VH-VL binders against Probable ATP-dependent RNA helicase DDX59 (DDX59). Designs and how they scored, part 3

Target 1, 164 residues: Probable ATP-dependent RNA helicase DDX59 (DDX59), of Homo sapiens (Human) (q5t1v6r416to579)
Amino acid sequence: NVRQIILWVEDPAKKKKLFEILNDKKLFKPPVLVFVDCKLGADLLSEAVQKITGLKSISIHSEKSQIERKNILKGLLEGDYEVVVSTGVLGRGLDLISVRLVVNFDMPSSMDEYVHQIGRVGRLGQNGTAITFINNNSKRLFWDIAKRVKPTGSILPPQLLNSP

## First folded at step 1 (VH-VL)

Design b05 (framework fv_becotatug)
Fold by ESMFold2-Fast, scan of step 1:
Structure b05 (fold): chain C 164 residues (1-164), chain A 119 residues (1-119), chain B 107 residues (1-107)
Amino acid sequence: as target 1 above (164 residues)
Amino acid sequence: QVQLQESGPGLVKPSETLSLTCTVSGGSISGYYVHWVRQAPGKGLEWLGVIYYSGSTDYNTPFTSRLTISVDTSKNQFSLKLSSVTAADTAVYYCARSDYFGEWYFDLWGQGTLVTVSS
Amino acid sequence: EIVLTQSPDFQSVTPKEKVTITCRASQSIGSSIHWYQQKPDQSPKLLIKYASQSFSGIPSRFSGSGSGTDFTLTINSLEAEDAATYYCHQSDSYPLTFGQGTKLEIK
């Protein structure tokens, strides 16, 4: 089972919010997967995580070779990396590893992608947490998000529930 | 060294659409977000809007119905279109850069382009 | 929207004088305040980010302080080249907003 948390986070506040999560001892359970929606974003955010927090961070996306990707996933599992920043496309390829925390820095473009990304949490019968940042960029999916998350008992941001 | 350069017509007639371009040189356009900020003669700075890496935009509320910001990655350019202009839209228009995953401070600005709305 | 109010609007200053500019936010914004210098017919230039962090290449006479709602930009010993309008800018919440500006003139 996965604990789903939906946070209203406007784009300029996302990086600060991610660092708060990574510094929160109750939430931070390495290894952590952070999903973003573009390759450049994955590289830049991974660099920022390493530089600002000191955590062992690496990016994974389609421009990394399959061998590099496998080595990164193996390293994450073995404790060589504490944070991996990945694009949504590579989320489906992460079935080799179970993590305790997923952060969707960018809300995926579809609920199918959302389910696949949070599905990396809590495998092998262990508990885990998936935190997803939303804002008006995701308003097309607000109803679907509420429909899927509301039954879990998680608190939803009022901006999602009160959207026009 | 990355540079931003605004360009467009210096004179626009009332009720027409103001169209400006911000050209990025010395680096990739996909490396950051671009904002548009304007300044009426003798007045302060006013944020107009931003375009994200996703192509999504956020606009300041007075402009939502008449402002469009877009990006053309093949030309390394960002564009601003402001429709139904009036004399109140006379201003120097700047494009400015912010970090993709940081707080929004503007570390790089274009030189600005003056747009006068007059018949 | 978050309103930023600067004080003073205008000040005539003498070289070597210590100048203090304040920026007050209508609600708490943590440290998400940035300061810009704009000289006549030039684009704004970033001086200080996140209330107190000097941007690269900025002279040490410029410093910033504050948190929450009250912020200060200090020029410890004014130089003639510092004649400009100074703006604070908040990045805590949309829409992004600027203060009305503080104009410094050299006597």
Scores: ipSAE 0.006, ipTM 0.525, lowest interface PAE 12.0, mean pLDDT 84

Design b06 (framework fv_becotatug)
Fold by ESMFold2-Fast, scan of step 1:
Structure b06 (fold): chain C 164 residues (1-164), chain A 121 residues (1-121), chain B 107 residues (1-107)
Amino acid sequence: as target 1 above (164 residues)
Amino acid sequence: QVQLQESGPGLVKPSETLSLTCTVSGGSISSYYVHWVRQAPGKGLEWLGVIYYSGSTDYNTPFTSRLTISVDTSKNQFSLKLSSVTAADTAVYYCARDFDFGYSEYGMDVWGQGTLVTVSS
Amino acid sequence: EIVLTQSPDFQSVTPKEKVTITCRASQSIGSSIHWYQQKPDQSPKLLIKYASQSFSGIPSRFSGSGSGTDFTLTINSLEAEDAATYYCHQSSYLPYTFGQGTKLEIK
């Protein structure tokens, strides 16, 4: 059971909105998975999270070695990381980690990717939350997003509902 | 270098609408957003709201029903309108740029000189 | 809203002294504290961002530290031009808020 929240967030406001979410005691349940659209973005955002919030943050993308992924998995199991910033490629073992909060910092390029990312939320029998940031960069998917989310009873941003 | 400059009437009557503009010079308004901050005589700084380059806004709670911040990209101008003013709205009003580059930079790094607005009959 | 409480409200200091200004948040805000200097009849100037990162062009005598709820701005060796009011500002939660200010006067 995944509570899907769609927020209208312009690109320069995304980082501040993420920090608000990470500092919200009702939402923050570590480890938090944050999805971005590029490797450089994952590295830079992970660094910003660590420097700005003080939370233990790490990036995961296709350039991480098998040894790095093994060490990250060990660290996650031991509570060494509170925020994981990823391009969607977590790797073997890490792909099985279930969380209670996912933040799609960048809306995925397809609904298949969206479903895969929010599917990381919750263990068997547990609830969780997926928060997705959208703006005009994602307008190709507005109708698909509304179609997916409307049946859940979640409130959608007016900008998405008023889009032609 | 980028500069911000506030302008508007120095005197506004109670119950009227305060209208200010912030003009950007020395660079494009692309990729940054503008805050409005005020300071009553002899008092500290109070955040009013922000407008992002897209036109989206966030306002401080006590001002939500009275405050409108807007942007006119063709004129390189941001504007602030505060309705139903009282003597408590007498303050120096500043606009300030917030720069966020590549997820690593933030801060109100460029401020206008401020404009004093007195609310008096 | 997040309340930021600064200490001291006022301090008269001798040149070359080390000055410490504190900012306490009513709840945890990570490292999202920024420090500004305001001289009389001037606009604020950004000194330190995200608790400890010096803004470009700021003298090395200014430094910041802290996380969570307790933050500090330090001036290692006060110069005459540092007479000003200093403000902390948080960007973790809307609405964004400022501390009440700390006024430094040179003896």
Scores: ipSAE 0.000, ipTM 0.467, lowest interface PAE 14.8, mean pLDDT 82

Design b07 (framework fv_becotatug)
Fold by ESMFold2-Fast, scan of step 1:
Formats: sequence, C-alpha cells, structure tokens
Structure b07 (fold): chain C 164 residues (1-164), chain A 125 residues (1-125), chain B 107 residues (1-107)
Amino acid sequence: as target 1 above (164 residues)
Amino acid sequence: QVQLQESGPGLVKPSETLSLTCTVSGGSISSYYVHWVRQAPGKGLEWLGVIYYSGSTDYNTPFTSRLTISVDTSKNQFSLKLSSVTAADTAVYYCARETYTYDSSGEYVYTFDYWGQGTLVTVSS
Amino acid sequence: EIVLTQSPDFQSVTPKEKVTITCRASQSIGSSIHWYQQKPDQSPKLLIKYASQSFSGIPSRFSGSGSGTDFTLTINSLEAEDAATYYCHQSYEWPLTFGQGTKLEIK
C-alpha cells in the first residue's frame, strides 16, 4: 500500500519543504528517493541535502557510470547513503531496493513516470508514503493525478481541485 | 497488445560485430526498461544488459567491453551491438520488457512481462 | 552474483500428477523470484512473479511459494500442455540470473 500525498509547493519553497520532510521522524525512513527533472539539479540538490541536513546523500542520473552506480548500490545496502536524488534513471539493482518514502520534488514528465516513481514504495507488503510537489508549472498532470489519488482517500490541495 | 520483435542476421563471421534490433509495436516505449537475454542451443538463459528509454544502460560484467545497447525513440527500436564475436556467442537472442504497473492488490510489479520471439544468431565462417 | 540452483533437472511425469520444482538461491533474496515456462522454439512465458503472485491468465494449477533462499513452483494437477522447461529468475540484484532449468515431459 502507498499513501499518496500531493502538496502545493512554489518553486522557491521546494528545498525548505524537502528539508522539513527529511527532518520529520514519522516520514523519514532511509533510504529516501527524491526525483528531480534534470541532472545538474540532482547533483546540486544532493549536495544541499548533505550540507543542510547532515544526511548522507548521493545523486544518480544518466551520466553516472556502471561502476559508480554499482558503488552507490553497495553503499545504499550498507547504510552509507540515506537520501538518493535521481532523475528517474536508477539502474543496476537500485530499482529493486525497498523504499518507504519517495518525494517527487519535480513533477514527472508523464503519468507512466509518476506511477513508476511512486511504485518504489509498498514492496513486499510494506506500507510507505509518496509525496509529490505541484504548483502552476506542473498543471499538465493535474487531472490524471487527481483521478488516481482521489479514490484512495488521500489529501489533495485546494489549488489542484480549483485549477482551471 | 504490446509486441516486441527481434531482427538481425542469421549468420555472423568470427571477429565481426553482431547487430540486432528490437522493434516495439502496440504501445509507447516511454518509461520502458528493455533487457537483452540470450540462450545458447540447449542451454539456460543469460542476461546481457538493459537500457531505459532515455538511453541509460547497464551491462553484465563479461560483456562491458564488447556490448553496446541503444535506443531510437523515433522508430520505437532498441539495438544491440556485440563486437569481436566467436562461436561462443552463438545463441537465440531475446529482448524483453520490464514495466511497472499496479497489480490487483495495489502493489507495484517489475517483471519481464513481454518477450520477443527471439532470433537465432550463428557465429561461423 | 546470485546463483540459483534448480531441482530436479529432468522429470518424466504422468497426467494429473502433482509436480514440485525447487529453486535455491545462494543468498537471501526476499521474495524476488519469478518463474517462467519455455516450450521448444518459443520465448519464455511468465507464470509466477514475486514468489507467489500468479501472472494474469495463468491456470490456477500453477502456484509458487517460499521466501529467503528456498522457493517452490507447484503444478497441482499436470496437463499434457505443461510439457516444457521451467526456469526460476531472481530480480534482487544485478546481474539478473536464472536457474539452470527443469525439463518436464509427459508420459
């Protein structure tokens, strides 16, 4: 089972909101997967997480080599990383890691990606949470997300329900 | 219904490069992971590598120096190139899709739900 | 890499028999085992995913069980169409690996 939470978060507030989530003892279950829409953003956000929260953070994207991904997977299994910031490309066993918290920092490009990303939670009968940040720059998927989330009884922000 | 179909040469000479294509029909390749798996005659299955529709790849260690997997989204095609082939590379080559979907219990599933029919490649002079 | 060992390698069985195929992993893989059926000159076909979940359209006589290192595929009442080679497959870590296969023939 996946609890889907949709939060209205303006772009300048996203980093602060992410740090608040990572500091919430009820939500924080490492490793946490954070999805962003670009490679540079993944690297920079991963660095910011480490500097500001002190959590062990690493980025994963298409420019990471097979060896780098293998080392990251090994580190995750050994507890060396608590937060993974990714563009959606995990590869090499990382897709198989059981996760209890996913944060979609940026809106995925399609509903297929949304479903794929939140599907990282709820493995092996474990319950988990998927939090997605939305704002005026992410209107494309509003209807599809609302249609999927509304039947689950999860909260929806008023801005999403009243979007033109 | 989604279908995957492999195509390529039936015969490749030793030392040459093997080139295969996997064509997807009946659906978008967006968000697909496509795997390549081979099977030598009378033997078991061997995983070669994977590609995400964005172009990111992972290869099985014995093949890293010889194997290249690529994608052409405009043609809905995935390609495999294996260089410096020998008789040991004689096999049926499959492409297989790994997809994410919710099952009836609401859990995600990642599995090889659709396979191509396979293409036999013989390496011989 | 994770090594998967299947037993038996070969079995000749009569219709309506109960058949059990086992797969043992070299380390714990949770429930990340999948079972495929392959008939001669055909591609593998998914039967059971994540140890015990039946894939859509698969007859109820096929079932899977197990966790950790020991897994079982059961065919409760064998039909003639079940003559095939069966493979277990782990998706727990890269590289993905398969068992050596179990060939069933019908008498």
Scores: ipSAE 0.005, ipTM 0.475, lowest interface PAE 14.8, mean pLDDT 80

Design b08 (framework fv_becotatug)
Fold by ESMFold2-Fast, scan of step 1:
Order: C-alpha cells, then sequence, then structure tokens
Structure b08 (fold): chain C 164 residues (1-164), chain A 122 residues (1-122), chain B 107 residues (1-107)
C-alpha cells in the first residue's frame, strides 16, 4: 500500500520542498529515504538536513567504504538515523530497510529504478508515501511515468499530463 | 503577511507589448508558483499561465506565441509581457499565488493581487 | 481542455435562503475543484479548496461537495454580504479553467 505522489519541483526549489516535507506531521515518519543522483549531492543535502531541520541525517554512496556503509545500514535499522540520503546505485542495497516515506529528490534515470526505489515503502503491510520530484530534466520518462503511475490514482502535476 | 501587488501602464496601444509586474512581500518566494489570470470587463476569469520561482513556465494555448512570464528573484518580482495586443486584451490582470496540499492535489489560489486594469486603445 | 459549466448563471435570492451552485466538468477531475467569491471591483477570494475543504477564515455557512464531474457549493443561510459572483476552478490539468460564474443578487 503505497501512495505515489509526483511533484513538479524545479532544481532551485528542491531543498526547500524537501524541508517542508520533513517538517510535515502527516508525511514525516522516520527513517526517511531520500534518493539523489550524485555523491556530492548526497553529502551536501545530508549536511543541510542536519543543519536546517536538526534531524539525524547521513549519506550513503560508493565513496564510503563497505564497512562504513554496513555501519550506516545497521544504524538505520537500530533507529540511529532519521533521514538517509542515498545515490540510486545503492538503491538495491537498501532492500532490507522498509520505510513509510521515500523522497526521490532526483527522478531516477529509468522506470525500473523508480519502481525499485518506491518499493522500500509500505512493506510489512504498513501504509506509506513515495514523493518524486520531476521537472524538464525528466521529460524522456514522462510517458512512462503517466502510463504506469496514473492508474494508481496518484497525484500527478499538470505539466506531466500536458507534456507531448 | 503575504501580499501580491500588480503594477503597469493603464493604457497600451494596439500592436504594442503589454508589460506588468507582480511584487511579492511578506514571505519568501523560493517555493512560489505564481499564476496570471485576467478578466475582461463584465466577463469571467481566464487563466493565462504560471511561473515557478526557478523561471519554468506553462502558458494557456491561445497565448503561447505572445506571452512571456518571468521572475526576478532578487526583487521578489514576477513579470508578464503580452505582445501584439488588440482591444480583446483589455482586462483586469491579476497575479495569484498557487498553493497545493501534497496529499490532496494541485494549485488552488490562496492569495490574489488587487488587479490592474489595462485598456488597449489608440 | 476541461470545460466547467456552472448553474445557475444568475439568481436573485432572499437573506437566510439556502443557495446551491453547481459546477460540472467535461471530464473526471477527482476532487481538483476550488471555489472563489468575487465582489464588484474586488479580487477573487478563495472559499473552498479540493471540492470540500474550507479555506482559513471562511464562514461555516459555506460548504462544498462532489467528486469526479459534479460539484456543488452550498451557502447554508445566505447573508447580505454574500452578494457576489462565484467561480469554480479546476486544477487537474493545464490549461487551468474556470466556470463562467454564478451571480447572486440580494432581493
Amino acid sequence: as target 1 above (164 residues)
Amino acid sequence: QVQLQESGPGLVKPSETLSLTCTVSGGSISSYYVHWVRQAPGKGLEWLGVIYYSGSTDYNTPFTSRLTISVDTSKNQFSLKLSSVTAADTAVYYCARGRYDILSGWDYFDYWGQGTLVTVSS
Amino acid sequence: EIVLTQSPDFQSVTPKEKVTITCRASQSIGSSIHWYQQKPDQSPKLLIKYASQSFSGIPSRFSGSGSGTDFTLTINSLEAEDAATYYCHQSRSYPYTFGQGTKLEIK
């Protein structure tokens, strides 16, 4: 049971929109998984989350050692982190973690990755929400997003519905 | 408190470009979706287009070739330019803030500017 | 584009009367309908969002209902200050569209 929400969010507005989501009592249920498209972005965004919201945030990406990544995943399972910011390449490594909120800060490069990332939500029979930010950078996926997501009753932005 | 205020010339000559500004005060515009809506005298409301803080836009089809909406983030100002105007463009022009509830759907207009009347006449 | 058709276009009403305004969409729009009040020489004011949710500060006599294609705005007990034109607005897809308006006059 996952509620899929697609939001039109331009790049400069993404950080503020994420902070609004994390501060929303209806949406925020830790741990929250936030997916980004690059390692530097993961580190910077995780730091910004800590600084601005006060939430326990950490980044996971390929530049972290295997030992560091195992320790972070263990910490998430034990409640030591409230927000984890991950690159898409580590999405499959997070299969052990079931969450109630996923935020795709950057739209994945494929629908397969999108499905895999939102699949972290709603496991163990819990209701959950997956929020994905899109803008013109994701135009090549608009047809696939609309075709696969629209039948679920999901919230889709008007720009997506009217895109050629 | 959030306030939107339109400004621009009250009279524009046919074939010229109509230019309006919407100034936002009382809050950060970094997440604003600003819509422009017009109303011809004695007529209903007509949606013209929308701009996000980042500068991305969508326009109503009849206006796509004539309409430009832009944003100046340093001044908290949104601007509308409509080229090749005719008497049919005579209307009160409004800017309005688009807001949405993430779980409920897309933009309702919670705050509107006072509107500015533009008359297209020689 | 999605066409919104309101009924009635005009109604002359008595204070304390119950008034119902309808808005019909040319295709299903879920609950993506919003209602505005506009008094002469004033900007529109939001009354109801997402078909049934009251905006902050709006008197309880205003309520909305409906889903899909058929929506209603109800004024439970009309007051003199409610003389205005009422518009529905859909936010399901671009272009955003408004109904033609319903004008309420006090007798």
Scores: ipSAE 0.026, ipTM 0.672, lowest interface PAE 5.7, mean pLDDT 86

Design b09 (framework fv_becotatug)
Fold by ESMFold2-Fast, scan of step 1:
Structure b09 (fold): chain C 164 residues (1-164), chain A 117 residues (1-117), chain B 107 residues (1-107)
Amino acid sequence: as target 1 above (164 residues)
Amino acid sequence: QVQLQESGPGLVKPSETLSLTCTVSGGSISDYYVHWVRQAPGKGLEWLGVIYYSGSTDYNTPFTSRLTISVDTSKNQFSLKLSSVTAADTAVYYCAREDYWYGMDVWGQGTLVTVSS
Amino acid sequence: EIVLTQSPDFQSVTPKEKVTITCRASQSIGSYIHWYQQKPDQSPKLLIKYASQSFSGIPSRFSGSGSGTDFTLTINSLEAEDAATYYCHQYDSWPYTFGQGTKLEIK
């Protein structure tokens, strides 16, 4: 069971919005899984999260070595990290941990990717929340987003609904 | 220690629903991902789907409209239902437990299902 | 979906020989590949996980290597009990696909 929240967030405001979510005691359920669209972005955002919020943050993506990825997954299972920033490809490895909050910092390029990313929430017998940031860069997916999320009773941003 | 055992009818008629059960013994059902994999006679392994600890499922794309995997915690059992079967669904069906590091480390012995009139 | 192609499809081998089985993925899967052994009329058995990590209790003659798209399973000194079909399996992306299998026969 996944509560899906869609937020209109312009690119320059995304970091601030993420930090607000991570500081919200009702939303924050570590480990939080944050999806971004590039490897460099994952590394930089993970560093910013740790520096600004003080939370134990790590990035995971395909350019990390097999040993590094294995050690990160082991550390996650042992509770060593509060925030994980991933590009999506290595999200399968995170199925072994209890994830109750996913933040799609960047809207995926397809609805198949979206479904796979939010699918990390609510596994392991728990309910959870998936928050996805959208803006005009995702216009091509607005209809598909509305079709999937509207039946759940979640409020959709007016910009998405008023973009024919 | 942990054992998996498939059971179900060996013969299913075309257009009917195939229903199989995987019984778990020697361990906690909540600690597993359980996969279903099949193998047509003389052919390779084909992944069908998985049920995660949460009860969520993922299915291989050609089966999404026909396949349902579920769990019954009170009976310590996982189930597979495949609707609208044809002769192409004749295969040995396996259930397999995923170990904690993405390997299917314990498999049932498999159960042969023949689809014929 | 990610397609895994194994080579060879079939090999007849003398005991004590070194055997190499390859698996090629249609796109990069990092190290998220596992190897299984299936003997006739038996269920598959996990040999190698994460491309190169031996599963507990597996004989040391079995080893795996590779990353990205090209992977190898090696049997350094074949024993008669190793007659089986070997499958690679990717665990990077849904759906979790298998290679077509490599059948290994002892002369």
Scores: ipSAE 0.000, ipTM 0.459, lowest interface PAE 16.9, mean pLDDT 82

Design b10 (framework fv_becotatug)
Fold by ESMFold2-Fast, scan of step 1:
Structure b10 (fold): chain C 164 residues (1-164), chain A 122 residues (1-122), chain B 107 residues (1-107)
Amino acid sequence: as target 1 above (164 residues)
Amino acid sequence: QVQLQESGPGLVKPSETLSLTCTVSGGSISSYYVHWVRQAPGKGLEWLGVIDYSGSTDYNTPFTSRLTISVDTSKNQFSLKLSSVTAADTAVYYCARLYSDEYYWSEGFDYWGQGTLVTVSS
Amino acid sequence: EIVLTQSPDFQSVTPKEKVTITCRASQSIGSSIHWYQQKPDQSPKLLIKYASQSFSGIPSRFSGSGSGTDFTLTINSLEAEDAATYYCHQSSDFPLTFGQGTKLEIK
């Protein structure tokens, strides 16, 4: 019950594409989890989301205490936060979180992480969407991405299909 | 080897404050999320609250107005104070470490203290 | 709060019997369930973490399974030293909660 969308998005275009997604009434279903590959990126992106879109946004990463992280996730479930920007560590330890939209702003380093991150979507019988940004930085995972997503009937970027 | 050890008075009078200390040895306190759990005689386990090395706390709802957990990093100690005690607070009190690493930041209670019995009686 | 309900509350079992203990959560907790063994006058000991992962040093007769709301602890061949109370525990959200416990007594 997870709709998987793969978008070709070069690094300089990622923020604009994320804001377009968050402003799209058909795609935006709070609470939203946005995954990034570093702590500084999580902090900066969550600040940008709040300033540009006005949405209640916060970051989660290992430099935040366990209590702070659990309180933020509880707040996400209760509507205190509409967007949480997190590093991959969130996807392993906190399985209660069921969200309607996951955005992998940075493609995870492995398919195991990818599966874990999109697994936050569509729990408790509800449908959800996982949108993942890819570019040449994720080339080694192209075959595995295509293999997983192609059977769902989703349209894959030509760059992924024509990659050597 | 990591060890947690509770200490404090075994008897507390009704209406007074119960005060316990958990001493951590064999590991860095900065990697610890220390939880307090109690068990009334013949009953199950009840979570009281948690603290991390920075002093951030969360308390179980029935205890929010009576419970204070604190940390002293210089002594490698965590402390629990529960005010206005009654006979219902008679229990074995445990401190326990919730394992956390960068990828699985919550893994269950891997180390427990031996527990300390606190009896609330006049 | 997330309520964990265990079944059975009590079971008297024969050595070498296969024992199954269940834990049901009031809402989905993914795999954030952990199992503990507590013998009389002792601290609880972690047996299984994250539904199915054995903690270090735990005998292979103990195993866990399940996801979402329904979880099971299995002891494949009961030993005399397994007489204890078993608890499930969720670490998915605060407040952390435990099941009410399952007491196993050896015949």
Scores: ipSAE 0.000, ipTM 0.490, lowest interface PAE 14.5, mean pLDDT 82

Design i01 (framework fv_zimberelimab)
Fold by ESMFold2-Fast, scan of step 1:
Structure i01 (fold): chain C 164 residues (1-164), chain A 120 residues (1-120), chain B 110 residues (1-110)
Amino acid sequence: as target 1 above (164 residues)
Amino acid sequence: QLQLQESGPGLVKPSETLTLTCTVSGGSISSSSYYWVWIRQPPGKGLEWIGSIYYSGSTYYNPSLKSRVTVSVDTSKNQFSLKLNSVAATDTALYYCARDEYWGDYFDYWGQGTLVTVSS
Amino acid sequence: QSALTQPASVSGSPGQSITISCTGTSSDVGGYNYVSWYQQHPGKAPELMIYDVSNRPSGVSDRFSGSKSGNTASLTISGLQAEDEADYYCSSYTSSDTYVFGGGTKLTVL
């Protein structure tokens, strides 16, 4: 029960595209999880979200203790945070999280990780949206992405569909 | 009304594996709000957390026991189980299963406990 | 040894108030509001009395109250009754995403 949206977004354009999504009344449904591939990126992006959009934002990564992660995720569910930017390693508590929007700012390195991340959306009969940014850095996963997403009826980027 | 009931052997020999099962009734183990937990109490002593499991299969263990403990869940039977390897006399205890109300960080329902004696 | 420090025993007379302390560190009791208290009668399973420092489950007498100051949590039982005689355990979530318990306190009502 996850609507999967795949967008072609070059690395320099990713921040602008994320802010467009967060400012779009039809797409932005808090609580929101944003997944990135490194901890520095999580810190900088969560700071940029707060500064540019005014949304209550915070990061989660390996340098934060498991209690800090638990408190942040609880705060996300209780409205203390509207956007959490995470590296994907969340520990205990992630299993209980259900959100309305996931943005994979960076495409995960494996389809198992992708499935795990979008699995935070649309749980317990709820509907939700997962938006994933791809570009040539994810070329090795194009077949697997198409195989998983095509059956859902979602429109895929031409760059992905026509890639060898 | 939710009830938890432990079952398993009351006597295990040193170096063998202890296996206990907790049966959940009056509620579903496939709940997004709860972890399911094993806690033990040696005779005349205090409580020790062993480990927790979420119905998806995610597990979290006491570091002092992690090398010897496995917790598993069977959602079709509404059960979860503890497997403790290489038991010694110091593993003699009452073993409780309990429900972990994660967001509140407390154990709200407990089984009655089952005594496991490690002896030859 | 238990990770959280409780007195081994406490005693009181019917109608009096008693307090049981539970002392940890900034990595458990002092750092977070995740302290719970359990009552255990001989031969019985523990029963939740207080959670999240000061909250009572439905069905628990308002004679039981919890509080915390710094690294020490406290369970107070007012209007002490004979049936309150039991062992009491505190528990806390930790910075390592684990659970720890106190050593337990035997309450005697004399």
Scores: ipSAE 0.007, ipTM 0.593, lowest interface PAE 8.3, mean pLDDT 86

Design i02 (framework fv_zimberelimab)
Fold by ESMFold2-Fast, scan of step 1:
Structure i02 (fold): chain C 164 residues (1-164), chain A 123 residues (1-123), chain B 110 residues (1-110)
Amino acid sequence: as target 1 above (164 residues)
Amino acid sequence: QLQLQESGPGLVKPSETLTLTCTVSGGSISSSDYYWVWIRQPPGKGLEWIGSIYYSGSTYYNPSLKSRVTVSVDTSKNQFSLKLNSVAATDTALYYCARHLEDFWSGYPFDYWGQGTLVTVSS
Amino acid sequence: QSALTQPASVSGSPGQSITISCTGTSSDVGGYNYVSWYQQHPGKAPELMIYEVSNRPSGVSDRFSGSKSGNTASLTISGLQAEDEADYYCSSYAGSNTWVFGGGTKLTVL
C-alpha cells in the first residue's frame, strides 16, 4: 500500500526540497531510498546529504564493485545508513530492505521504472510514501503519470494538468 | 473520551509573561503518535498556530513568535504549558490547546481541541 | 493579516452548493498535500472537517469535500443546510514542522 505524492520541483530547487523532506519529522522514516538518474551524480548528492543534514548517507550505482555493493547492503541491514542514494538499475539489490519512504529525486524515464522504484515501499504489508519530483524534463510522461496517480486520490500539480 | 482543558489567568498586564497550562485526560501525553499544540484566536480574527511539543520535549514554534514563546511538557502530570513573554494588547486572544496526530499516514490534522481560554492583556 | 487568503464571507440558500477558497504560496498550500479545514460555530472550538486536502474524518458529512489546484485549496459544501452556518478556516503545512492558517470565511445560509 503506497501513498504516491507528485511535486513540481525545478532542478535547482531539488536539493533544498530533499533536505526539507529529510528534516521533516512527519515524512522522514529511515532508511530513505533516493533515486537519481545520474544527472546530479549519486555520489555528490549523497555527500551533500551527509554534509548538510548530518545523516549517515551512502550512494549505490553500477560503478560500485560487487564487493562494495555487498558491504553497503550489509551496512543497511545493520543500520549503518539512514539515506541511500541509488540509480534505478540497482534498486533490485535493495529488495531485502524494508523502506517506508522513497524519494524519486529525478522522475524515471519510463512508467515501468516508476512502478519498480515506488515498489520498494509497502513491502511485507507496510504502509509507506513515495514522493516524486517532476518538471518539464518529464513532460512526455505527464499523461501516464496522471493516468496512474489520479485513481489513488492524490493531488497532481497544475503544471502537469494544464500543460499545452 | 479524550479531553483537553486550558487553565491560566484571564488578565495579564503589558510586558508581563503569560503562562497557560493544558491538562490532558482520557489519554496519555506520553505517546509517540501525537504532538501537543497551542493555537490562538484574537477576538473577531482568525486562528494562529503558536507552537507544538512532542512528549520527549522537542519543540517547534511559529517563527513570528519564536523569540517570546516557550512550550514545555510535564508527563508526570499529563500536562503541557505555554509561556509567552513581554505581552502586548495584540496578544489578547482565545488560547486553545489541541492534539496534532503524528501518524505517518494522517496528514497532521488538529483532531481534538480544548474549549479555549480568553486572555486579555490590559493595565 | 493571515498567511493564507480566504474570502471574508460567502452565502447560499438551503440545497445550494458553495465553495470557499484558500490561497497560499508554493511554500505552503502549493508545496504540500497537507491542507485541512475547520468549522467553528459561535462560542465553540474549531472542529476538523477535512484533512490532507480531501479526506474526511469519521462522522463528517459527505456533503463536505476538499480539493486543491496550484496554490489554492477549496472547500465545497453541497446541499447546504442551516447548521452549516459557521466560520470556516483552512490550514496548511508550511515546512520545517510549522503550520499556517487562513483568515476565515463566514458562511451565511439564506
Scores: ipSAE 0.005, ipTM 0.498, lowest interface PAE 15.2, mean pLDDT 83

